# VHH binders against Uncharacterized protein YDL144C: the designs that were tried, part 6

Target 1, 356 residues: Uncharacterized protein YDL144C, of Saccharomyces cerevisiae (q07589)
Amino acid sequence: MSRILVIGAGGVGVITALSLWLKKESDVSLVVRSDYDRVLKHGYTIESCDYGRLEGWRPHHIYSSVEDAASAADNQGYNYIVVTTKNIIDGPVNSRVSNIIRPVLEKNKELHGPQLTTHILLVQNGIDIEKEIWAEFPREQYRYTVLSGIQLIGSTKIGSGHISQVGQDHLSCGAFDPQDAAAIQAANDFVRMYSNEGQNFVEFDPRVRYSRWKKLLYNAAINTSTALVGLDVPRCLEFGVNKKSTEIEVFHPAMREIIAIAASEGIIIEEEFITMFTEITRKKVFKPSMCVDCEKGQLMELEVILGNPIRIAKRNGVATPTLSILYNLLVLVQAKLKERKGLLKFDEKTATLVDE
Key: E = the ipSAE of ESMFold2; O = the ipSAE of OpenDDE; V2 = 0.75 times the mean of E and O plus 0.25 times the DockQ between their complexes.

## First folded at step 1 (VHH)

Design g07 (framework vhh_gefurulimab; at its last look DockQ between E and O 0.01; V2 from the best seeds 0.00; counts 0 for: pae E 15.7 > 2, unsure alone 63.6 < 65, placed apart)
Fold by OpenDDE, look of step 2:
Structure g07 (fold): chain B 356 residues (1-356), chain A 122 residues (1-122)
Amino acid sequence: as target 1 above (356 residues)
Amino acid sequence: EVQLVESGGGLVKPGGSLRLSCAASGRTFEDYAAAWFRQAPGKEREFVSAINWGGSTTYADSVKGRFTISRDNAKNSLYLQMNSLRAEDTAVYYCAAQDYSLEYFSHEYDYWGQGTLVTVSS
């Protein structure tokens, strides 16, 4: 039986763990950082459109930290690490994916050496998020695969130990390296272990990088712009000049720039998706996740959604006038959030950033 | 490994047309995403156009409506039809291909041609 560690106990992480648990093909561990005591004592209350209402639910194992999960006395090595935390490169150092997985990866190596291949599934937004892992963990020294998870789900933590899922879980999993046989197999195995027929949707994606770029059309254009202005998508559209300027001058140009960047990397995204992503959200009164994060005073996944693509664009000579403006304005918004959180210090006497 | 060789470059007047070719050897283009880049004097290399395995295409805004990328798998070749050429199109044009069959890959274009010079001048 596969041992799976889910890291991140938000709406996405808890439902991920629940799905795996319900399938009964995995030993499921969940890292619960903020709600550990409550969850340990009372379990989760989950209101799920996929699975109904659950009271007092717990996975097989709960840990207060990744370190605790790694150092558990009964830890026999984790086959999978599923990361569902937000990928905030410019945030706290402990939010970086390499640092998040390090304790477990090191322990796995200690326990089994080359006999255990750890499959790291990143259920996170953005592009090139996998590169950090490759950079920090040489494949000559560590045995692991990197899997990409692209998830569409409406799930949020609405209280301590309380999850509300109002949108069906759609998960696509694939190998970051499409030629890595072990990764491919691991992704397929995960799909099997995750699939609850009639409740969630999960599939193997043989072109997961394509899918990530495709999703960036929405995230880089709509998620970012809504976050900047603090509006839901329909209001963004309706409040535009002649009810068209937001779509024509912001969304579409941003999406086209993503398409161009992807193309410069050998991934061709069909332009039809521009219209598709605009239309699917036109009448849905909701705020995208980045917008919600910003409103809640939480750091945004800005670098992996806009920063990385723009860096690629610069490298490959792709013009990104729209994305660049969005990015640079949101960098300021992010800085504001950091300052509020004490992650950034500004000296008003000198009008300069304090280097720490 | 794949070798790419561009051809078709030359001098053309503004408003004129030119067709570039890229011939691949070693492997077929069937499993490759292919693209054209260009580098003008004193400027950085920039993306021009790409075509994926399924034949879907994309273009830089600067060349949309004027350039057409195509591929012929039987001939193991990539093409760029350039119409309505402008002075600003003057550059060395490079053919590139991405190989997903590599054990270690960077998710970038893996193979590059030597380039072919296109000069648009009156």
Scores: ipSAE 0.000, ipTM 0.219, lowest interface PAE 12.5, mean pLDDT 92
Fold by ESMFold2-Fast, scan of step 1:
Structure g07 (fold): chain B 356 residues (1-356), chain A 122 residues (1-122)
Amino acid sequence: as target 1 above (356 residues)
Amino acid sequence: EVQLVESGGGLVKPGGSLRLSCAASGRTFEDYAAAWFRQAPGKEREFVSAINWGGSTTYADSVKGRFTISRDNAKNSLYLQMNSLRAEDTAVYYCAAQDYSLEYFSHEYDYWGQGTLVTVSS
């Protein structure tokens, strides 16, 4: 039975663990941080449109840290690490994906006997999210693959130990390196273990970078705009001038810039997706994850959703007037959040950022 | 191995038209995403237009409605039809191709031509 460690106990991570647990083809461990004591005593309360209502649910194993999970794995290790945490490149160093997975990869490296390949599945938004793992863990020294998980799901943690899923569970799983046969096999194996016929939709993704750029049509235009103004999607659309200015002058220009950036590196996204992504939540009172993060005082996935696309645009000579304004204003919102959390200090006497 | 050679550049008046061609040796364009980039004197290279193996196209906002990218897989050629040319279109135009079958981690176009100069001046 495959041993799977799910890191991140938000809406996505808990439903991921639940789907794997329901399939009964894997041994599921979940890392739970802020909710650990509550979940240990009472389990999870889950209200799922796909999986039903569960009270007191637990996966096979619960740990308060990745370090504890790695220690508990003994010489067997983990076949999969599923990372569902927010990817905050500009946040605390210990929140970096490479640092989160390090205890498991180091433990696997020191194991004796049959060598275990660990498959790292990043169920996270954004572009270029895999590159720091390849840079930090040379493949000559560590046995692993990196997989992409694109989760099209509406799942939110609405309270301690309480998950609400109102959008269907749709997972696309593929290899970041389309030439890595081991990664392709691991992705197909994960699809099999995650699939619950009649309850979710899971598919192998043969075009990971295409799929990630395509999702950025929504994330870079709508998650960003809603986070900046603190409104749900229908309000953004209805409150625009003549009920049209938001989609015509903000969402659509941002989406077209993403399409141009993707095309500048060889990936063509059909323009029909601009209409599709604008319409998909037009009549659903829904706040995207970046908007929710900002409202909860949590740092946003700013760099992987806007920063990295804009850096690619600059390198390839793609103009990004709309994305750049959104990015630079959200950099200020991110700084405000960092200041409130004590991660950034401003000296009012000199009116300057405190430098090291 | 793929080698790209651009042609069709020249001097044209504002409002005029010009058609650029890019000939590929080696593999055909049907296995590639292909693109046009340009670099004006004293400026950095910028994206102009791209086309995929399925014929779907993308254009930079500055050229949308004026330029048309197309490919002829039988002739192993990529084209850029340039209409309503402006002084700001003056640049060296580069053909680029990405081979999806090759192992590349940079996520950039793999093959580049040497460029062809387009000058828009009265």
Scores: ipSAE 0.394, ipTM 0.784, lowest interface PAE 3.0, mean pLDDT 89
Fold by ESMFold2, look of step 2:
Structure g07 (fold): chain B 356 residues (1-356), chain A 122 residues (1-122)
Amino acid sequence: as target 1 above (356 residues)
Amino acid sequence: EVQLVESGGGLVKPGGSLRLSCAASGRTFEDYAAAWFRQAPGKEREFVSAINWGGSTTYADSVKGRFTISRDNAKNSLYLQMNSLRAEDTAVYYCAAQDYSLEYFSHEYDYWGQGTLVTVSS
């Protein structure tokens, strides 16, 4: 049985652990931070459109930290690390993915050296999210693969130990390095271990870069815009000038810029997706994830969704007037969130930022 | 190693047309995403157009509707048909290719030609 550590106990992470647990082909551990005591005592309450209602549910193991999970590993360690946390590269250093996974990689190295391959599955939004892992963990010292998970799911933590899933679980899993045979095999194995026929949809993704750039059409244009103004998609569309200006002057131009950036990197996204992503939530009154993050006072995945593509655009000479305005305004929103969380301090007497 | 050689540049009047070619040696274009970039004097290099393995194309807004990228796999060549040329199209045009198998390691195209000069002037 594969030993799988799921890191992040939000709506995505808990359903990921549940799906793996239901298949009965893996040993499932979950890192549960703020809810640890509640889940230890009472388990999860889960209301799922795919998996039904569960009361008192736990995966095989729960831990209050990654450090504790790593210490508790048997002499074989973990085969998979599944990261479902938000990727906030401009946030606290200890929340960077490389720092989150380091205790498990160090433990595997201690136990097995280069003989145990650790499969790191990033179930996170954005592009270039794998590059930090390659930079921080030299392959001479660590044996690992990096896998991409694109999960299309409507799952939310609605209370301590309480998960509501109203959008069907759809996972696409692939290798960031398409020439890495071990990564390809690990991705296919994960698809098998995650698949619950009749209850979810799981597929191998042979074109990870294409899939992530395509998802950016929605994330960089719509997710960002809704977060900036605090509105669901139907309101953004209906409140525009003549009920048209939001899609014509904001959504579509931002998506065209993403398509051009992707093309400058050799990835061609069909222009039909501009209309498709604009229409899929036109009549669905709910707020995308970045908008929800703002409402909850949580930091946004700003750099992996907007910062990284804009940096690529600058290098490749692609104009991004719409994305740049969205990004720079959202940098201010992110700074406001950081200030409220104590991660940024402004001195009102000098009208300057305080260096820490 | 792949070598890319552009040709077809030259002097053309505003409103005129020009067809650029890029010949590849080493490996065939059918295994690459291929693109055209340009660099005008005093400006940064900018993206013009790209074509993928399946023939889908993308264009910078400044050239959309005037330029057409195409590929002839039998001749191992990439083309850029430039119509309705303007003074601001004056630049050195570069052919670029990206091997899909190397995509993970680079944000840029892997192979570049030496460039061909296009001058749009009365």
Scores: ipSAE 0.000, ipTM 0.335, lowest interface PAE 14.6, mean pLDDT 87
ESMFold2 (binder alone), look of step 2: mean pLDDT 79; pTM 0.809
ESMFold2, look of step 4: ipSAE 0.000; ipTM 0.153
ESMFold2 (binder alone), look of step 4: mean pLDDT 79; pTM 0.810
OpenDDE, look of step 4: ipSAE 0.000; ipTM 0.213

Design g08 (framework vhh_gefurulimab)
Fold by ESMFold2-Fast, scan of step 1:
Structure g08 (fold): chain B 356 residues (1-356), chain A 122 residues (1-122)
Amino acid sequence: as target 1 above (356 residues)
Amino acid sequence: EVQLVESGGGLVKPGGSLRLSCAASGFTFSSYWAAWFRQAPGKEREFVSAITSGGSTTYADSVKGRFTISRDNAKNSLYLQMNSLRAEDTAVYYCATRTYVYEYGSTDFDYWGQGTLVTVSS
């Protein structure tokens, strides 16, 4: 039975662990940080449109930290590490994905050497999110694969130990390196273990980079704009000048820029997706994850959603006037959040940023 | 070896038309996407248009409606039909083919032609 460690106990992570647990084809461990004491004593309360209402639910194992989960592996490591945390590369160094998973990779290497390949599944937004893992863990020293999880799901933690899922669980799982046979096999195995027929939709993704650029049509245009103004999607669309300026002058231009960047590296995204992604939440009072993060005072996934795409655009000579304005304004929003959290210091006497 | 060779550049008047060709060799052209980029003197390289192996296309906003990208997989050729040319279209045009960029396990292929000069001037 595959041992799976899910890191991140937000709306996505808890539902991921639940789906794996319900299928009964894996041993599921979940890392629960702030809600650990509540979940240890009372379990999770889950209200799911796909899986129903559960009270007192727990996966097979829960740990308060990744280090504890790694230590508890004893003489058996983890086959899969599923990372569902926010990917905030401009945040504290110890919160970076490579640093979060390091204790598990080191323990697996110590216990099993080349006998166990660790499959790292990144269920996170953005482009180029796998590159940090490639850079930090040399293949000659670590045996692993990196898998992409694209999850279209509306799942939110609405209280301590309380998850509400109102959007259907759709997961696409594939290999970041399409030539890595072990990664392809691991992705197919994960799809099998995750699938609950009649309750969720999960598929193998043969074109990971295409799928990630396609999702960025929504994330880079709509998550970003809503986070900047603090409004849900229908309000952004209705409040625009003549109920049209938002989609015509903000969303659509940003989406077209993403399409041009993807094309500059060999990926063609059909123009119909501009209309589809604009319409998909037009009549749903929904605040995207970046908007919710900002409102809760939490750092945004700014670099993986806008920073990396813009850097690719700059290398390839693609103009990004709309994305660059959104990015630079959100850099200021991110700095405001960092200052409020004590991660950024400003000296009002000299009117300058305090460099460390 | 992989090789891309552009042709069809030249001097043309504003409002005129020009057709660029790119001949591909040394690889299975039909399996790869292809794109046109351009670079004007003193400016950075700019994306113009791209086409998948299956024929789906995209265009930069500055050229949409004026330029048409196409391919002939049987002839291992890529084309760019340029209509209603403007002075700002003056640049060296490059044919390119690219696969996904990955660290470690995959090959980063970034194959470029030598370029063909297009000058739009009266």
Scores: ipSAE 0.000, ipTM 0.299, lowest interface PAE 15.6, mean pLDDT 86

Design g09 (framework vhh_gefurulimab; at its last look DockQ between E and O 0.01; V2 from the best seeds 0.00; counts 0 for: pae E 13.9 > 2, placed apart)
Fold by ESMFold2-Fast, scan of step 1:
Structure g09 (fold): chain B 356 residues (1-356), chain A 121 residues (1-121)
Amino acid sequence: as target 1 above (356 residues)
Amino acid sequence: EVQLVESGGGLVKPGGSLRLSCAASGRPFSSYAAAWFRQAPGKEREFVSAISSGGSTTYADSVKGRFTISRDNAKNSLYLQMNSLRAEDTAVYYCAAKYSLTYHWGQYDYWGQGTLVTVSS
């Protein structure tokens, strides 16, 4: 039985743990931070369109930190580390994915040496999210694979220990390195353990980079715009000039720029996906994850959704007028959030940023 | 390994047309995504157009409606039909190819030597 550690107890992480737990093919551990005491005493209340209504639900194990999960005496290491936390590259250094997983990767190495391969599954938005793991953990010293998880799911934490899922659990899991046979096998094994036929939709992803660029048509155009203005998708579309300016002058141009950037590195995305992603939430009163994060005062996944794509565009000679305006305005929103959290200081007497 | 060789560049007047060719050798070209890039004197390299192994195409906004990318897998060739040429289209044009199983993302894997296109009266 595979031992799986899920890091991140937001809407995505809790449903991920629930699906694995329901399948009964893995031993599921969940790292719960702010809700730890509530969940330990009362479990989770879950309202799921796929899995039904549950009260008092818990995975097999709950830990208050990654360090506690790694050091637990009853654990013989973890076969999978599933990271569902927000990937905030410009946030505190200890929140970086490589630093989050380090205690588990070190403990697995200590306990099993080269006999255990740790499969790191990043269920996070964005492009180039896997590269820091390759940089921080030399393959000569660590035995691991890096897997991509793409969720098209509407799941949010609406209260302490309370999860609401209104969009179907659709997971695509694949290898970031398409030549890594061990990663391909691990992804297929995860799909099998996660799949609950009749309840969710889960598939092996043979084209991870393509799928991530494709999802950025939605994330880089719609998550970003809604986060900037604090509106759901239908309001953004209806409130535009003549009920068309948002779609024609903001969403579609941003999506076309993403397609051009992907093409500049060898990934060609069909233009029909512009229509698909624009229509998919047109009539759903739904706030994308970045909009929800901003409203909760949480830092946004800005760099992996806009920063990295724009840097690739600059390197490859792709113009990004729409994405760059969205990015630079959201950099200001991100700074506002950082200031509110005490991560950024402004001196009003000199009217300058305090550099630290 | 794939080797790419461009041809068809030259001097053309504004409003004119020119067709660039790229000949691929080595591995079967049909397994590759392919693209055209250009670099004007004193400027950075710019993306122009790309075509998938399945024939889907993408164009930079600056050339959309004027340029057409196409491929002939039986001839191991990539083409760029350039119409309504402008002075700002003056550049060295590079052919590029990307193999789907190569992990090294961010750029194309294989590049040609380039062919010069000068649009001037």
Scores: ipSAE 0.763, ipTM 0.920, lowest interface PAE 1.1, mean pLDDT 91
Fold by OpenDDE, look of step 4:
Structure g09 (fold): chain B 356 residues (1-356), chain A 121 residues (1-121)
Amino acid sequence: as target 1 above (356 residues)
Amino acid sequence: EVQLVESGGGLVKPGGSLRLSCAASGRPFSSYAAAWFRQAPGKEREFVSAISSGGSTTYADSVKGRFTISRDNAKNSLYLQMNSLRAEDTAVYYCAAKYSLTYHWGQYDYWGQGTLVTVSS
């Protein structure tokens, strides 16, 4: 039986753990940082469109930290690490994915050496998110694979130990390295272990890079724009000049730039997706994740959604005038959020950023 | 072994037209994405256009509306129709093909030697 550690106990993480648990093919551990005591004592209350209402639910194991999960007396090595936290590379150092998973990866190595391959599933937005892991953990010293999880789900923590899922879980799982046979197998295995027929939708992704670029049409254009202006998608569209300027002058150009960047590396995203992503939320009063984060004073996944694509564009000689404006403005918004959180200090006397 | 050979470059006046060709040997374009890049003197190589195996196309903003990429699978060839040429289009144009599923961080697998396009009055 596969031992799976889920990191991140938000709406996504808890439902992920629940899905694995319900399938009964995995030993499921969940890291619960802020709500640990409550969950330990009372379990979760879950209202799920996929699984109904659950009271007092717990996975097989709960831990207050990744370190605790790693150092647990009964830890026999985790086969999978599922990361559901937001990828904020410009956030606190301790929040980097490589740092988050390091304790468990080190312990796995200690316990089993080269005999255990750890499969790291990143259920996160953006592109090039695997590079950090590959850079920080040399393959000569560590045995692991990196898997991509692209998830569409409506799930939110609405209170301590309380989860509400109003949107069906759709997960696409594949290998970041398409030539990694072990990763491919691990992704397929995860799909099996995660799939609850008739409840959630899970599929193997044979084109992870393509899928990541495709999703960036929406995230890089619509998620970023809405975050910047603090509006839901329908209002963004309707408030535009003649109800067209947002779509024609912002969304579409941004999406086309993403398509161009992808094309520069041999990945061709169909133009039809521009229309699809524009229409999918045209009539749905919905604020995308970055917009919500910004409103809540939380850091956005800015670098993985816009920064990395723009860096690729620059490298490959692709013009990104629309994305660049969005990025540079949102960098300032992100900085504002950081300042409020005490992550940046500005000296008003000298009008300069205080160097740490 | 796959080889790409570009042709069709030359001297053209501003506002003129050229058609570049890329002939592939060893493996066909039909199953993979193909692209045109260009490199001007003293500048970095830049993306121009790409076409998927299914025929979907994309263009750099600088050439959109002026250039057209196409492929002929029967001839195992890639084409770039360049209209309304400008001085800034002067560059060596390279044909590229994606034949491998290997993770190469945004690189095409095969490249031609390039063909020079000079736009000058």
Scores: ipSAE 0.027, ipTM 0.375, lowest interface PAE 4.5, mean pLDDT 92
Fold by ESMFold2, look of step 4:
Structure g09 (fold): chain B 356 residues (1-356), chain A 121 residues (1-121)
Amino acid sequence: as target 1 above (356 residues)
Amino acid sequence: EVQLVESGGGLVKPGGSLRLSCAASGRPFSSYAAAWFRQAPGKEREFVSAISSGGSTTYADSVKGRFTISRDNAKNSLYLQMNSLRAEDTAVYYCAAKYSLTYHWGQYDYWGQGTLVTVSS
């Protein structure tokens, strides 16, 4: 059985662990931080549109930290690390993905050297999220692959140890390097181990970068706009001038800019997706994830969703007037969130930043 | 390995038209996404337009509605029809190619030598 460590016990991570556990083809470990004691004693209560109601559920193993999970490997290590945490590049250093996964990579290397390849599956939003991994773990020193997970799921933590899944799970899994045969095989194996036929949908993604740029149409235009104003999508559309200004003057221009940036990187996204992403969310009255993060006082995935594409645009000479306004306003929202969390200090006597 | 050679540049008055061509050799062009970039004197290279191996097109906002990218895979050629030219379009124009499903990092892999377009009264 493949040994799989799921990092992140939010709505996505818990359902990911449950899906793997139900398939009975893997040994599933989950890192549970704030809810650890409650889950250890009582398990999870899960209300899932895919799997029904479960009481007292736990995966095969739970740990309070990645360090503890790595130590418990007992000369076996982990075949897969599944990262479901938010990727906050501009957040605390210990929250960086490279630092989160390092204990497992170091332990696998100590135990097995080149004989165990670690498959790192990033179930996170954004583009260029794999670059940190490649930069921090030279291939001369570490045996690993980096896989992409694009997950569309309506699953949230609604209380301590309580998960509500109201949207069916769709997972697309593929290799960031499409020429890495080991990564391709590992992605296909994960699809098989994750698939609960008739209950969820999971597929191999042969074009990971295309898929992530395509999803960025929604994330860079709609997820960001709703976060900025604190509204669901239907309200954003209905409250616009003449009920049209939001889509015509904000959503569509932002999406066109993303399409141009992707094209400057050799990734061509069809313009029909602008209408598709606008329409599939028009009548869905709930707040997208970035809006929810702001309401919870949590930092946003701002850099991987807007920062990275804007930096690519500047390098390639692509104009981004709409994205740049959204980004710069959301940088202020992110700073406000950091200040509230004590990660940023403003000296009101001097009207200056103390240092980030 | 693919080689790209541009042609069709020249001097034109504002409001005029030019058609640029790019001949590809070495490998089947049909497997590549292709693009035009331009570089004005003293400025960084900037994106103009791209076309996928399957024919889907994208344009920079500054040229949309005036420029048309096309390809002829049988002739291994890329084209840029430029209409309603402005002084700001003055630049060296480069064709570029990238294998469509490989090398998800970075920019286009192959570049031509460029062809000069001057828009001047």
Scores: ipSAE 0.005, ipTM 0.439, lowest interface PAE 11.8, mean pLDDT 89
ESMFold2, look of step 2: ipSAE 0.000; ipTM 0.267
ESMFold2 (binder alone), look of step 2: mean pLDDT 84; pTM 0.860
OpenDDE, look of step 2: ipSAE 0.008; ipTM 0.336
ESMFold2 (binder alone), look of step 4: mean pLDDT 84; pTM 0.856
ESMFold2, look of step 6: ipSAE 0.000; ipTM 0.386
ESMFold2 (binder alone), look of step 6: mean pLDDT 84; pTM 0.858
OpenDDE, look of step 6: ipSAE 0.007; ipTM 0.294

